# Ledger of designs, part 242: miniprotein binders against b1l550

Target 1, 279 residues: b1l550
Amino acid sequence: MRLPEELLERARDIHSEAPSHRIKLDRVGSFGLKVPVEFKGFLLLAEADVWVSLPEGRRGVDLSRQVEAIYELSNPPKDPFSLCREAAISLLEKLNYADSSGVSIRFDAPLQDGESLKYYGVEISSIASDEIINKIRVEILGMTACPCTAELIRAYKSSEIAATHTQRSLGILEVSTKAEHPDPDKLASIIERAMSSPLRTYTKRPDEGGLVIRSLSNARLAEDVVREMIHLFLEEFGHLPEDTHILAAVRSMESVHMHDIYAERSFSLDEIRKEISSH
Below, E stands for the ipSAE of ESMFold2; O stands for the ipSAE of OpenDDE; V2 stands for 0.75 times the mean of E and O plus 0.25 times the DockQ between their complexes.

## First folded at step 23 (miniprotein)

Design mp5 (at its last look DockQ between E and O 0.71; V2 from the best seeds 0.72)
Fold by OpenDDE base, look of step 23:
Structure mp5 (fold): chain B 279 residues (1-279), chain A 102 residues (1-102)
Amino acid sequence: as target 1 above (279 residues)
Amino acid sequence: SREEYQEYRKLLLEAFKLIREAMKLLREGNPEEALRLLEKAFELAQRAFELASDDPFTRLALWLMAQIRELQAEAYKKLGDKERAKELKEEARELEEELGKW
């Protein structure tokens, strides 16, 4: 929706004024816009944040131009990666006073789960300045089984498969790179494979039983999950630039405690390679 | 089903096309023809809404319907029909409120 042009002109005059305090701002923009995207053949409604830097000599940003920039690029719907990059560049072109821009697009990405679709959270971002940095954040729920309780039960009862408590766990991978955005489905797969088992939207009884057994046979601490995520990430994405930054994290919603367990590691590819090579 | 989704997708893409054309016509000062295209677009979006079974597809259809109603309101405003424009804007608001429930 275009705001009436008449309202835009009045807003421009105020924005072009000198500020009371000459201070540069890093990010000024519109957050929570709704934009259509096409993700792997799926038409989806995404949320978008758009921003630019504001120089010290300008009171405000022309917000209407920011909104226009992203909407012009969103019809027809396109892939969110291209939309993000192109919009970030377009913002700098349209707002010539800005030295940097950014776009973030968030949606629930469909993932095939047997005959059904499940969804994981994805945020795709691009920041444009002298260079373009691409960022992607993937969040997906899985299941973890506690190895500590399993060990206690094993010690008490001699069983090959020890009972243990299970919980839902949120896995997070965030990647910032000068390269193209990593494939979010691959990132989601890494997270799921790092956990005790994936979650299913619909399970028949035999499938549910199998899922539980699988989780019990692959009991992992939150710490184990994070380490496994990093390991799998390096195997799949080790070709990315060495200055690529990664955040791997897990939040386990513990079933036996009122609080959650959280584990994370932030690293660059060069840093983590040095760490692993030193052992 | 895959077939249902393909139909859904087809309907929405056609609606998006019509919206682009209607917006061009509005800029060119032809609100009457724009309204004809927007009405067709709304019908397509509504059909897509009816086919939608999952939340994300429902949300997109509702959003698009709301956007079309807003554009129709703008077109009627340009034609001097303020009453109809107000009605359509209210319908757009209702659709947006419904979207917020999803």
Scores: ipSAE 0.631, ipTM 0.870, lowest interface PAE 0.7, mean pLDDT 89
Fold by ESMFold2, look of step 23:
Structure mp5 (fold): chain B 279 residues (1-279), chain A 102 residues (1-102)
Amino acid sequence: as target 1 above (279 residues)
Amino acid sequence: SREEYQEYRKLLLEAFKLIREAMKLLREGNPEEALRLLEKAFELAQRAFELASDDPFTRLALWLMAQIRELQAEAYKKLGDKERAKELKEEARELEEELGKW
């Protein structure tokens, strides 16, 4: 049932009223919107969240205008970084009572994997106020091999048996910066290079053997995977602003354990440079 | 396959273009011409769905098919055909449920 239009003229504008408790809110918005994007020639269905700040004197947000801000920009589909930034700016323009806005866009990014595609997780955001802060999180699975077990087996047979347990590990890089979002493919590459071996979508037995041999020669503790991720990140992205914040992490789904192992480090570029230069 | 993906991409980009044109026609009060474009757009999205090689491509094609059904429902409402509009909204819902399985 649709209500008569005449009722609309008589109804109060609830959103513009003062709330019963005058408390500002940091994020009020619409979450889980489906939007099309184009990433490196691929058309993908992404999930987006949009929000604005709400001042203490305003009871509610104009949700229709929030949703409008991103959907107006989403056809034709365009790269998710431009969509994210432009939608965040549009939110502030459309909702002039807000002092900040944010947009996040998440999707599975395709990577060529031989003749097939594999996918890794990407979430980007832009938060607009007096300035724009860009954030990107990349998650990709790789393979790790335990160096402790490899050493025990080597000692048992004096290198006659080259073996250890291997497992899937999820690598995470998250970057928050005033500069442009880093290229997610480069972040994914850093994560994969830090691990013992990449994972493949479909692998024939000779290729599987190669992956196992590679992982055995690159056995690494989860802690050292994180350290290597940081090293490689600094090589490629050390030019970003000094106040850029990074999180590097690995969650290892240990093949011989019922629980996961987790290692992480957060830092700013200024902070990590001082730490490294002290050694 | 690379060839299949390029055809999938071409079909969807044309469907997106027809959707933009149809939305403009709906704003201008021309739902009958909008419906003609939306019929073509749905055919293209359905052909793209048939070519989809990976789950993400299937999800996008299904989502677009659902969006087209919603726009068709809007057009029929403007023409006063509430029963057809209701049928198309239900079809859109069914497509979104199917999307969630992928």
Scores: ipSAE 0.817, ipTM 0.948, lowest interface PAE 0.5, mean pLDDT 87
ESMFold2 (binder alone), look of step 23: mean pLDDT 87; pTM 0.877

Design mp6 (at its last look DockQ between E and O 0.67; V2 from the best seeds 0.70)
Fold by ESMFold2, look of step 23:
Structure mp6 (fold): chain B 279 residues (1-279), chain A 102 residues (1-102)
Amino acid sequence: as target 1 above (279 residues)
Amino acid sequence: DREEYLEYRELLLEAFKLIREAMKLLREGNPEEALRLLEKAFELAQRAFELAEDDPFTRLALWLMAQIRELQAEAYKKLGDKERAKELKEEARELEEELGKW
């Protein structure tokens, strides 16, 4: 059915009106943008999300201006931490009805691994309002070896086997702070040092055996990996502001289970210091 | 290795520079000169793509090649060559599909 075109003159412009439900939105934005960055001398393709708050009386956001805010700052490629902060500030300037903005930038960070590179996950964000809050999350894979299973196998009476299951474990550190973002390489190092053994991108069979032997000699429960991550974090980053918030977590992809094992602890620096000093 | 990466990096930085200059020329109404720069930028990005050793470097080079094809299509559209613009937009789409495989 084709409707008469004369109706266009009587139809009201719905887009000029307020929304049917006057409800404030916390995050309205463009997600999954591709942007170039330069991290420690490496040119990388990052993924970015940009958003602003939307007040109750505004129906929609100008999405093209959001995209403009980050892309106009991305050539020449620059440090992702500066890009993140500057784009968040630019969003508030370009979309002046918003009382807050945010930018997240995700990339795989190169890490020297013998004669090759391995990569770990980095996501940074800056959330701007009357102040700026900086967040960073790093994820890196390592190996864990279960001490409990090793003891069960040793105790098996029909044969004695000195073994346990080893598996990939994903270590996670998230930091939210008013200070500048912590160095992701240092966060990744903390995670790897807490594991039973690091993972490598390329190994020959003798080197693979060495990694397994190392993990067996340093068998750790997921809970103790998290505790070690926290201990190492406090040694290196205890100087950050007292209201800095941290999440330390491990997801172990258990080789003999159909499910993952997960351990986590979140805390502020002032909270964890009081907890430790009370023991 | 490190020296090979430095060559990759130099190729891409020059391509980014040519893209900045081409975008300025497009805003100034000079699509013909912009196309000259974009053709050179694409050659540099393609050489970087061939040199890339790891997936992250391959992804950036492919993305940049796609961006250059989009800009070339814009330039040809401004020159009234709609057929060439359509071909270049399709090539950009194909490069973005290839990027998703990595």
Scores: ipSAE 0.784, ipTM 0.937, lowest interface PAE 0.7, mean pLDDT 86
Fold by OpenDDE base, look of step 23:
Structure mp6 (fold): chain B 279 residues (1-279), chain A 102 residues (1-102)
Amino acid sequence: as target 1 above (279 residues)
Amino acid sequence: DREEYLEYRELLLEAFKLIREAMKLLREGNPEEALRLLEKAFELAQRAFELAEDDPFTRLALWLMAQIRELQAEAYKKLGDKERAKELKEEARELEEELGKW
């Protein structure tokens, strides 16, 4: 909430001074602010970063105005997508010396899991300049089963469902677009569907057994998961602008090794379409 | 529980409304009336906190309680009651520390 006015006046004089070195800065702001949001009917406390560019002729940014801008827009709590966009625009209006601004909001998004809620990580961002770029990052844990070990066991013992090791895997989708932010629940769903199975917060024994069986029946490499994420993303979000940039990644917390397995692909929609069409 | 959450949500939304009104009153130079609204807002936020069983709902309630105590401290400072303002700032700090444990 609002810093005392007395502190604001003192801070302005220093910030308006000429710097010792006339160098432009790309991002100057406040990181780790706490802001309330309303996400799909849920009131949540989010963490926010706010920043603007700083011209070469100005010593510092009026940080108090940045904080004020985001808090003015956060009561009443609103959806984080609108909050990011509106705050980014407001920052440019309030700090007229800046040619660019940005807002990032992070929280754990509730997702219905039967009768309970599970959570996935979300970071929603907007960067404003001559244009507005919207960014969303979704992270959700799932489970993967190794197909290599399964094949080895199958070769040794004939079974319809081969035993294999399983591990928790973090799936990541990051989307940067000039369009509206993609729906994070859809992104989370893509990640979960790309894995061997989702994770559950609470399972009864029959449900746990079913989850494991599903995982074993859908064994996937980290590489398979990333490719499946990309495939499912194209099916759901292929309508986004061609210059939309995507990062699809998986980090598998390998159960048989002390290190994690990581796979990723960064691409624009135009690039990946050309790649797929060439095969 | 969905019903409990709806109650929690209503309590917090009303608290947010009261805070907005209190902030306006503070700007208008009416700290006495602002304090009345802030006290009510704190009671609502506290009830919401009591209903909250899990994070993230507990965190939001704690944060809001801390924010209300800070605004109350500001109001008392404007009234010239520095001692009460200091007490409320300390309570806000304690709530923020509690928030940091979640």
Scores: ipSAE 0.624, ipTM 0.865, lowest interface PAE 0.7, mean pLDDT 89
ESMFold2 (binder alone), look of step 23: mean pLDDT 84; pTM 0.835

Design mp7 (at its last look DockQ between E and O 0.71; V2 from the best seeds 0.71)
Fold by OpenDDE base, look of step 23:
Structure mp7 (fold): chain B 279 residues (1-279), chain A 102 residues (1-102)
Amino acid sequence: as target 1 above (279 residues)
Amino acid sequence: SREEYLEYRKLLLEAFKLIREAMKLLREGNPEEALRLLEKAFELAQRAFELAEDDPFTQLALWLMAQIRELQAEAYKKLGDKERAKELKEEARELEEELGKW
């Protein structure tokens, strides 16, 4: 939707005024825009945030131009990676007073789950300045089984597969790199493989039983999950630049406690390689 | 089903194309022809909405329908039909409210 041009002109005059305080702002923009994207053949409605820096001598940002920049690029719908990068660059071109720009696009990404689709959360971002930094955040739910309770039950009852409590766990991978955005499906796969089992949208009874058995046979602490995520990430994405920054995290929604368990590690590829090589 | 999705996708892509063309016509000062294209686009988006079973696909269809109604309102405003423009803008608002429930 284009705002009436007449309203845009009046807004421009105010924005071009000198501010009462000459202070630079890092990010000024529109958050929560709805934009269409095409993700791996799927047409989806995404949420987008767009922003630019504001110099000390300018009162406000021309927000209408920001919105126009992203909408011009969104019809026809395109992949969110290209949209993000191109929009970030376009913002700098259209808003010549800005020295930096950013775009973030969020949506639920479809993932094939047998005959059905399941969804995981993804946020794709690009920040443009002298360089372009690409960021991707993937969130997906899985299941964890507690090894501690399993061990206690094993000690009490001699069974090969010990009963334990299970819970839903949210796995998070965030990657910031000067390279192209990593494939979010691969990131989601890493998270799922790092957990005791994936979640299924629809399970038949035999499938449900199998899922539970698998989880019990692969009991992991939240800490184990994070370490496994990092390990699997290094195997798949170790080719990324050494200055690539990663956040790996897990939030376990504990079934036996009222609180959640959280574990995380933030690192650069160079840092973590040095750490692993030292052992 | 895959076939249903392919049809959904086809409908929406055609609607997007018509919207682009309509927007061009509006800029060129041809709101009458723009309205004809927007009407077709709305029909396509509505059909897509009817095919949509999953939330993400429903949301996109609703959003597109709302956008088309807004563009139609703009076109009628340019034609001097303020009453029809107001009606279409209200319909767009209703669609946006429905979208917000998803």
Scores: ipSAE 0.612, ipTM 0.859, lowest interface PAE 0.7, mean pLDDT 89
Fold by ESMFold2, look of step 23:
Structure mp7 (fold): chain B 279 residues (1-279), chain A 102 residues (1-102)
Amino acid sequence: as target 1 above (279 residues)
Amino acid sequence: SREEYLEYRKLLLEAFKLIREAMKLLREGNPEEALRLLEKAFELAQRAFELAEDDPFTQLALWLMAQIRELQAEAYKKLGDKERAKELKEEARELEEELGKW
């Protein structure tokens, strides 16, 4: 079904027209760019998103300038915190019509694990406007052991150490602050310490037994893992500005269940301190 | 090993430096000298790829090899050798596909 030719006469000429609907857009940009970074002595390939706000009176964004803003800064490779901040500032300079910009950089961060490396997920962001807001998200796998099943088995066998199912659980900490980004290794450590046991890339048989025994001795509900993450975060990062926002979460892939269990809490430092001090 | 990673890092940092120099030469209208640097940069990145022990290190080396082939293609286009430029763009695409496997 071919449309009538007279519609072409009245169709918008998008190259020469002003925007037909004057609606501001919050994020317009290039997502999924590959950029090199240097993180704690490691050269890594990261994935980056870059964006700006688009005012109501501008129809489109200069995409080539967005890509230039981050690529010009990515050789030589530099730490992702500086790259994020500098690129966000450069976007506002290059795209004068925007009143805000943002850059996100994602990669798997290496951690020394004996003679091997293990990896955890990191996303580092800077959002620039009249001020700069720094955001970091860390995701790391750990091990959890179910206390409910452990209690049932203990009651049946009267054993000193209750057997239970164990599973991999993904812990998440996300921090948004006007201060410098928290160290992602410290965030990862907080998550691992809140779990029943860490995961290791390579273990010998005696060490594997130790990890299992530790997990069984530290059986925890997903809810209590989140609570412990918050407690540990406040000990390490309670000095951050009071309007710092945190999300703490755990997704537990329960080995005997067909569905995952999820627990989450978001808060500002001011809010959580008032909550804790009121009890 | 730690020693192998330090060599990997050294090779890549030199390749990045040669790429910066080649990009400047391309902007200045000197594609012949840019190609000389890019050939050396590719050899360094390829050696780093062979030393890579972990997936993230393999990924970066492959990505850089693809970027170098794209720059070489740009240089050959400026020299009027469209056939070589097309060949290098195809090789870059193949390296990007290989990168996605890791």
Scores: ipSAE 0.802, ipTM 0.943, lowest interface PAE 0.6, mean pLDDT 86
ESMFold2 (binder alone), look of step 23: mean pLDDT 86; pTM 0.869

Design mp8 (at its last look DockQ between E and O 0.66; V2 from the best seeds 0.71)
Fold by ESMFold2, look of step 23:
Structure mp8 (fold): chain B 279 residues (1-279), chain A 102 residues (1-102)
Amino acid sequence: as target 1 above (279 residues)
Amino acid sequence: SRELYLEYRKLLLEAFALIREAMKLLREGNPEEALRLLEKAFELAQRAFELAEDDPFTRLALWLMAQIRYLQAEAYKKLGDKERAKELKEEARELEEELGKW
């Protein structure tokens, strides 16, 4: 049954009332919004989540103001990092009852790959309160080659070149910092360099051979990939604030196994540097 | 093709600019002029859709076509043409459904 539209004009403003149970909420928002962005010359359709905190004395969020905060800023399309931060600030200004706001923006970032594009996953966030905390997560597929099987086959044949199983592995870097978001292409590069070989969308037979040979010559456990990601991250981003938090992880889709292998390390820059310097 | 992408990008940026001006006209109470701009914006977005070589580019073009139809519906509602507004909202929803396939 459709209700008359006139009822909307005479109904109570439910959102501004006090709730029956006075409990503060951390995140109340609109999730899965589609927004246009411009990333490094590419116009893309991203997905965004917007939210604010709700004090214990307010029943609901002004939904239209939330959506306005990001869409008002999205034309002309702009880089997603600026959109993310500016929208988070605008949410706090428009919804003055909140003590914090947040915006997440997700898109597949294009990367030139020979004559084609390949894509890797990016999710950024800005959380605004007394300060702004910026978060970025990058996910990219690469190739890994198992060193254990390679060693067994080498021992069997007594040769310099060993065969082993290779597989797709998903590398993950997540960074939370008070500084500006790190460049996602650099994070993706760190992940790819930590693996046995990159994956390509199109490869001719000589190039395929080179990738496979590189992967066999650079065989790595998932654990080794995570350690290498951390090493490369510190080399390139060690200048970030000491309280910057990082998660480095790999999910390996093992070609000869029914299940995936997962390795992960979380740390702050202060923590990891103390750990490394103690050896 | 880089040439095709640059043309795609040019068409969409012009469509976005026309949409910005149309939204301003709607706020100023000039839905008739807004509709003229929105028709041109739709033509540009449709041409961009035809040039799109990758799924992400197809998705953005379809999404923009849907947004233009929603704005046209808003304009017709302000002119009192509820039937045309309803038609355009349905077309927008069909474009969004197609978007979900890509």
Scores: ipSAE 0.823, ipTM 0.951, lowest interface PAE 0.5, mean pLDDT 88
Fold by OpenDDE base, look of step 23:
Formats: C-alpha cells, structure tokens, sequence
Structure mp8 (fold): chain B 279 residues (1-279), chain A 102 residues (1-102)
C-alpha cells in the first residue's frame, strides 16, 4: 500500500542540489513507518525504519522513493525477514547514489502460552552494501529469583527450598550475521530457559504456585542468566558463521532495590569459542 | 480463538487484494471502479476490526481502514469531488488517532 501521493510528492526538488558542505552521511531515511507483515501466520502491524547512505555531492535523500520501496513490497503482507532483505536491496536499486542501505522492522511477536498468546519484542534488520548483513534483536521478560537471599535464608532456616525475592528481568539477544536471520522464537526460548522461570499471561492458582516454586528452585543471578543464554545460544546456533556477532544481556528490575541490575557480553562466535576452549 | 483469527486473517487478506487491484485501477485512470473495490475492502477491514480480540490485530485493522479511506479520498479527488475527498481524509485521520490509543 502507498501513502497518499500528496504526502510523497512535496519533497523531491531540493534533494539533488549540492550541499553547502560536501560530507557523506551514513544513514538518512524515514523512521517509524507502519507496515503490515505476516509473522508465522499472524498478520501484524510493524514499525519500520528505512535508510540509505548519502554521498557528499547530494544535499538530500529522496525520501518518497524510500517509502515507496518498502510499501510496494508490503502488499500482500510477507514475512518480515524477506521484507527486510528485499527492501534493503530495492533501496539500493532505486537510489543509485547510495552505496549502502538498511531496513529495520519492529513488532511484538506472538508466542503461544498455553491457550493464550504472549508477546516478545523483536527487531529484524538487514543492511545491504557489497554484502548483506542480517540482524535480529529479541527481548523477552522472564522471572529471576535471587540466589544470595536464598542462601541467607537457608543459613538461617534449614529448608530445602529457601524463600527469596523474585523480580522481572528483561533478557536480550542480538545477533548480527551474514547468514539468514536466526529464528526469533528459538532466541526467545533461549532467554526464557536461561532465566529462573518464564512469565505467564494468565495463571491459575496452581500454575502460579508451580511457577514460583520453579523459580525458587532455579535461583540465578543476572550474571548467571547471561552466561546461560550464551551457553544455550552456542548449542542451538553454533553452526552460524564464525564472524557472527552476538550481544547477550539481562536487565533485572530488582524488587529490593530502586535500581536495576544489568549484565551483558558482546562477542563473536570465534572469540567465544576460543575463550571456552582455553578453560 | 483460532477460528476467529482465521476469519480475521481471511477478511484482511481479501481486503489487501482489493486494495492492490484498486491501486492498479487508480493508476489506469479508473477511479470509479477503484472506489467500488475500496468500499468492499473497507467493509472487510471493518468486519476484521470487529473480530479482533487483541491489540495487535485491532491495530492492523484500524490502520488498514485508515489507508483505505486515504485511497478513497484520492479516488474522489481524481473524480473532482474535493469535498468528499476532504471528508474521507478526516475520517482517515480519526482512525489514525484511534490507532494511536492502542
């Protein structure tokens, strides 16, 4: 679908002029576009950012052509991975002065949670130049239980399952690769499995109790969660190219403190393999 | 429910198809036929909106309704009916404002 032509036509004439300063720009584009996608059978409205590089001799980017490029590809709705890649390539074809392009698509991905749907955040990106780099970022909330407090309570009261405070934690996996985008559901699963327990949208009392018990029995520091995420990622995605870059992070919204705890590791697959092999 | 979603999906995909055809007709200089298709598309999108049980599905339906109203406005503009075009643009804006609440 196209935005009304009237909105697209007004921006063309100034862009071809010589700039006052001959400086190349890395990214120029439209951010926060709304585009329909089909994700695993679900029709969704996503937000999209589209951009291209701007050479030093051109004042501005033809923004209307950028918007047209992505909207031409969005009807019928298609999977966001293909849309992202195809749009990035199309941008370079349509804007011949650009040496690089990029597309980012963001939406809340539905995930089956029993009889209900829960959602996690996903951002799918492709950057096109001489090569295509695919990027995916997944964010999902889970629950962590503090092992430190548990240990203190255990020391005070001899119990097999020690009470501890729990908090919501945001897990993040970001992957940049020359290969195809990793499956975001698998990434979300890795994050959930790395935490003390997943969150549920709707819990019956017995289910809630079970969730809490599981969290208490699997108490983890934010640092533990990140390490577990990395471990699980290597098991599932170790086949990706060695130059694949990963960010694993956790932000724990602490229940006993006013501040959050944050932990992260950025690495390439080759780097982390060398690190692990050295131990 | 799965059944409701499948119906929702069907309605929207049909609406998208009609929009594609309507846009082609507009490019070909046939705004009258385009309007007929857009009217049907709007009805389908509205029905989908009524079936939507969750925020993401509601948002998509609202967005599509707004886009259809904009296309209708363009068609009326081509027909020389500026007043109707203005009304439809306003309706589209209202739908977008509603979308912003979700």
Amino acid sequence: as target 1 above (279 residues)
Amino acid sequence: SRELYLEYRKLLLEAFALIREAMKLLREGNPEEALRLLEKAFELAQRAFELAEDDPFTRLALWLMAQIRYLQAEAYKKLGDKERAKELKEEARELEEELGKW
Scores: ipSAE 0.641, ipTM 0.872, lowest interface PAE 0.7, mean pLDDT 89
ESMFold2 (binder alone), look of step 23: mean pLDDT 89; pTM 0.905

Design mp9 (at its last look DockQ between E and O 0.69; V2 from the best seeds 0.72)
Fold by OpenDDE base, look of step 23:
Structure mp9 (fold): chain B 279 residues (1-279), chain A 102 residues (1-102)
Amino acid sequence: as target 1 above (279 residues)
Amino acid sequence: SRELYQEYRKLLLEAFALIREAMKLLREGNPEEALRLLEKAFELAQRAFELASDDPFTRLALWLMAQIRYLQAEAYKKLGDKERAKELKEEARELEEELGKW
């Protein structure tokens, strides 16, 4: 709701000029805007990026109109999914020289964790051109227990629950689809279920002990986590269009090494189904 | 608590509504009435800020307070009170700086 008026007056004439080099730009816009949203009943302040394409014959983009477009749609606060889509469309309408537009909204999404709230990272995007592509990225921290160390200790000392090192791991799911944005809470749930255990904001001693025991009993490599994420994703979201693109990734912040372990798979639904059916 | 959040939400939504109306009034050339609504909106946002228990809720309240101060500054500028407008812009900046700490 920063009044666009002070931005509007100064910059119109330069932007309409012919550029020195007639080259089209893919993305020109304002990054890091603050916009209010309502996410599942929660009013939140989000960060937003807005952009449009710039034709070869135009020197610059009318940035004030871009900012106006998203702020007009942000009061009253609305869900970020609709805001992204509507703003992307509005940008194309307001900036008629653009053949494509995009909006990205980032915030920490609240998730119920017992009596408290925990948060996971969300980026919701829409890109408009001849079609609308919706993108969502979810990042959430969980815990992994190493199966390799567990096996070594088991081999040395017979125990039902082998001691192993544990670490925080960042799980990432990114989905790009022509369908509606997937539910980020479901994506977060997939990531948590794919890990050895979720993280808790507040744990009492018995709960903490239980969490650790669960983690140890469900030891997984970063590679295992990614594969499990993909498996669970297919179960929940297999109904999405075949051209839907997915990135599943895990960054494990290892406790025994100075470096992180990273694993990822990028795929379309069509590709991964063919792969799984071939085995 | 759920009850506290509902009150927080109510206060902010009311503030947002007042801001929308104030902006309309400013466009219509009625800065005096706009200021009256903005004062009420600021009070609501401030109350919401006081109820906020978590960082994201605090941030939104602070941001909204800053936006209201900017709108008030604009209204005073339209009224010819440049001094008051400057003061309000400074207050808005201070609120944004505070927001950056959260």
Scores: ipSAE 0.644, ipTM 0.874, lowest interface PAE 0.7, mean pLDDT 89
Fold by ESMFold2, look of step 23:
Structure mp9 (fold): chain B 279 residues (1-279), chain A 102 residues (1-102)
Amino acid sequence: as target 1 above (279 residues)
Amino acid sequence: SRELYQEYRKLLLEAFALIREAMKLLREGNPEEALRLLEKAFELAQRAFELASDDPFTRLALWLMAQIRYLQAEAYKKLGDKERAKELKEEARELEEELGKW
């Protein structure tokens, strides 16, 4: 049922009232919005979350104005990093009772993979208050090969047979920084290079053999994949502010096990440099 | 396939531009002109849907077709054609259901 619009003039503005319980809220928003973006020449349908803080003296948020803040900026489709930052700033302007705002944008980023495209997961956010904090999470699948099984088989046959189990593994890098978001393609490249071999969308049989041989030549523990991701990240992004926070992780979908293996390390740039310099 | 993507991209950008103008016309109380632009935008989005080579491109085209149908429904409602508005809203919902399959 649609009610007559003139009732809006007669009705109390519930959202601007004080609440019965004066408790501030950290995030009040609209989640799961569909938003068009343009990433490196590709038009994509992204998913967005928008939110603001709500002070103790305000009962509700103006959800229509909140959604409007991002949709007004989404046509023409633009770079998701600019959209994210600009929408977060617009939220604070439009909803001046808030002391902070946030926008998250998620999409599958295309990568050229021979004649085809493959995709990896990207989630970015910008949180605005006195300053802007930018976060990016990249997830990409690769191939890992177990070095422990490889060593057992080598010892049994005195290295005449090079064999081990291989599996798909999901690599994860998250970066939270006051600087601009790192390029997600570079983060994806770091993850793929840390693994035993990349995954391809389509391979011919000789190319499949090459991928398997490469993975066997680069057998790595999940722990060492994470360590390599950190090493490569520091080489390329060590210039970021010292309070930049990183999470590096891998989830390995072990082919000979009924369960996954997971390895993770969180750190700030300042923290990891002190740790490395102590060795 | 890269040539097909560039055509897909051009069609969608044109559709987005028409949608921007149509939304402005709707805010200004000019639904008849908005409908003219929205019909063109839908044709462009439909052509892009037919060219889509990957699931993400299909999803965006379907989403845009649904958004255009919702805007057309708004325009017809402002013109007093409630039956047409309801038909277009239902079509938009069907497009969104189809989107969920991709």
Scores: ipSAE 0.807, ipTM 0.944, lowest interface PAE 0.6, mean pLDDT 88
ESMFold2 (binder alone), look of step 23: mean pLDDT 88; pTM 0.894

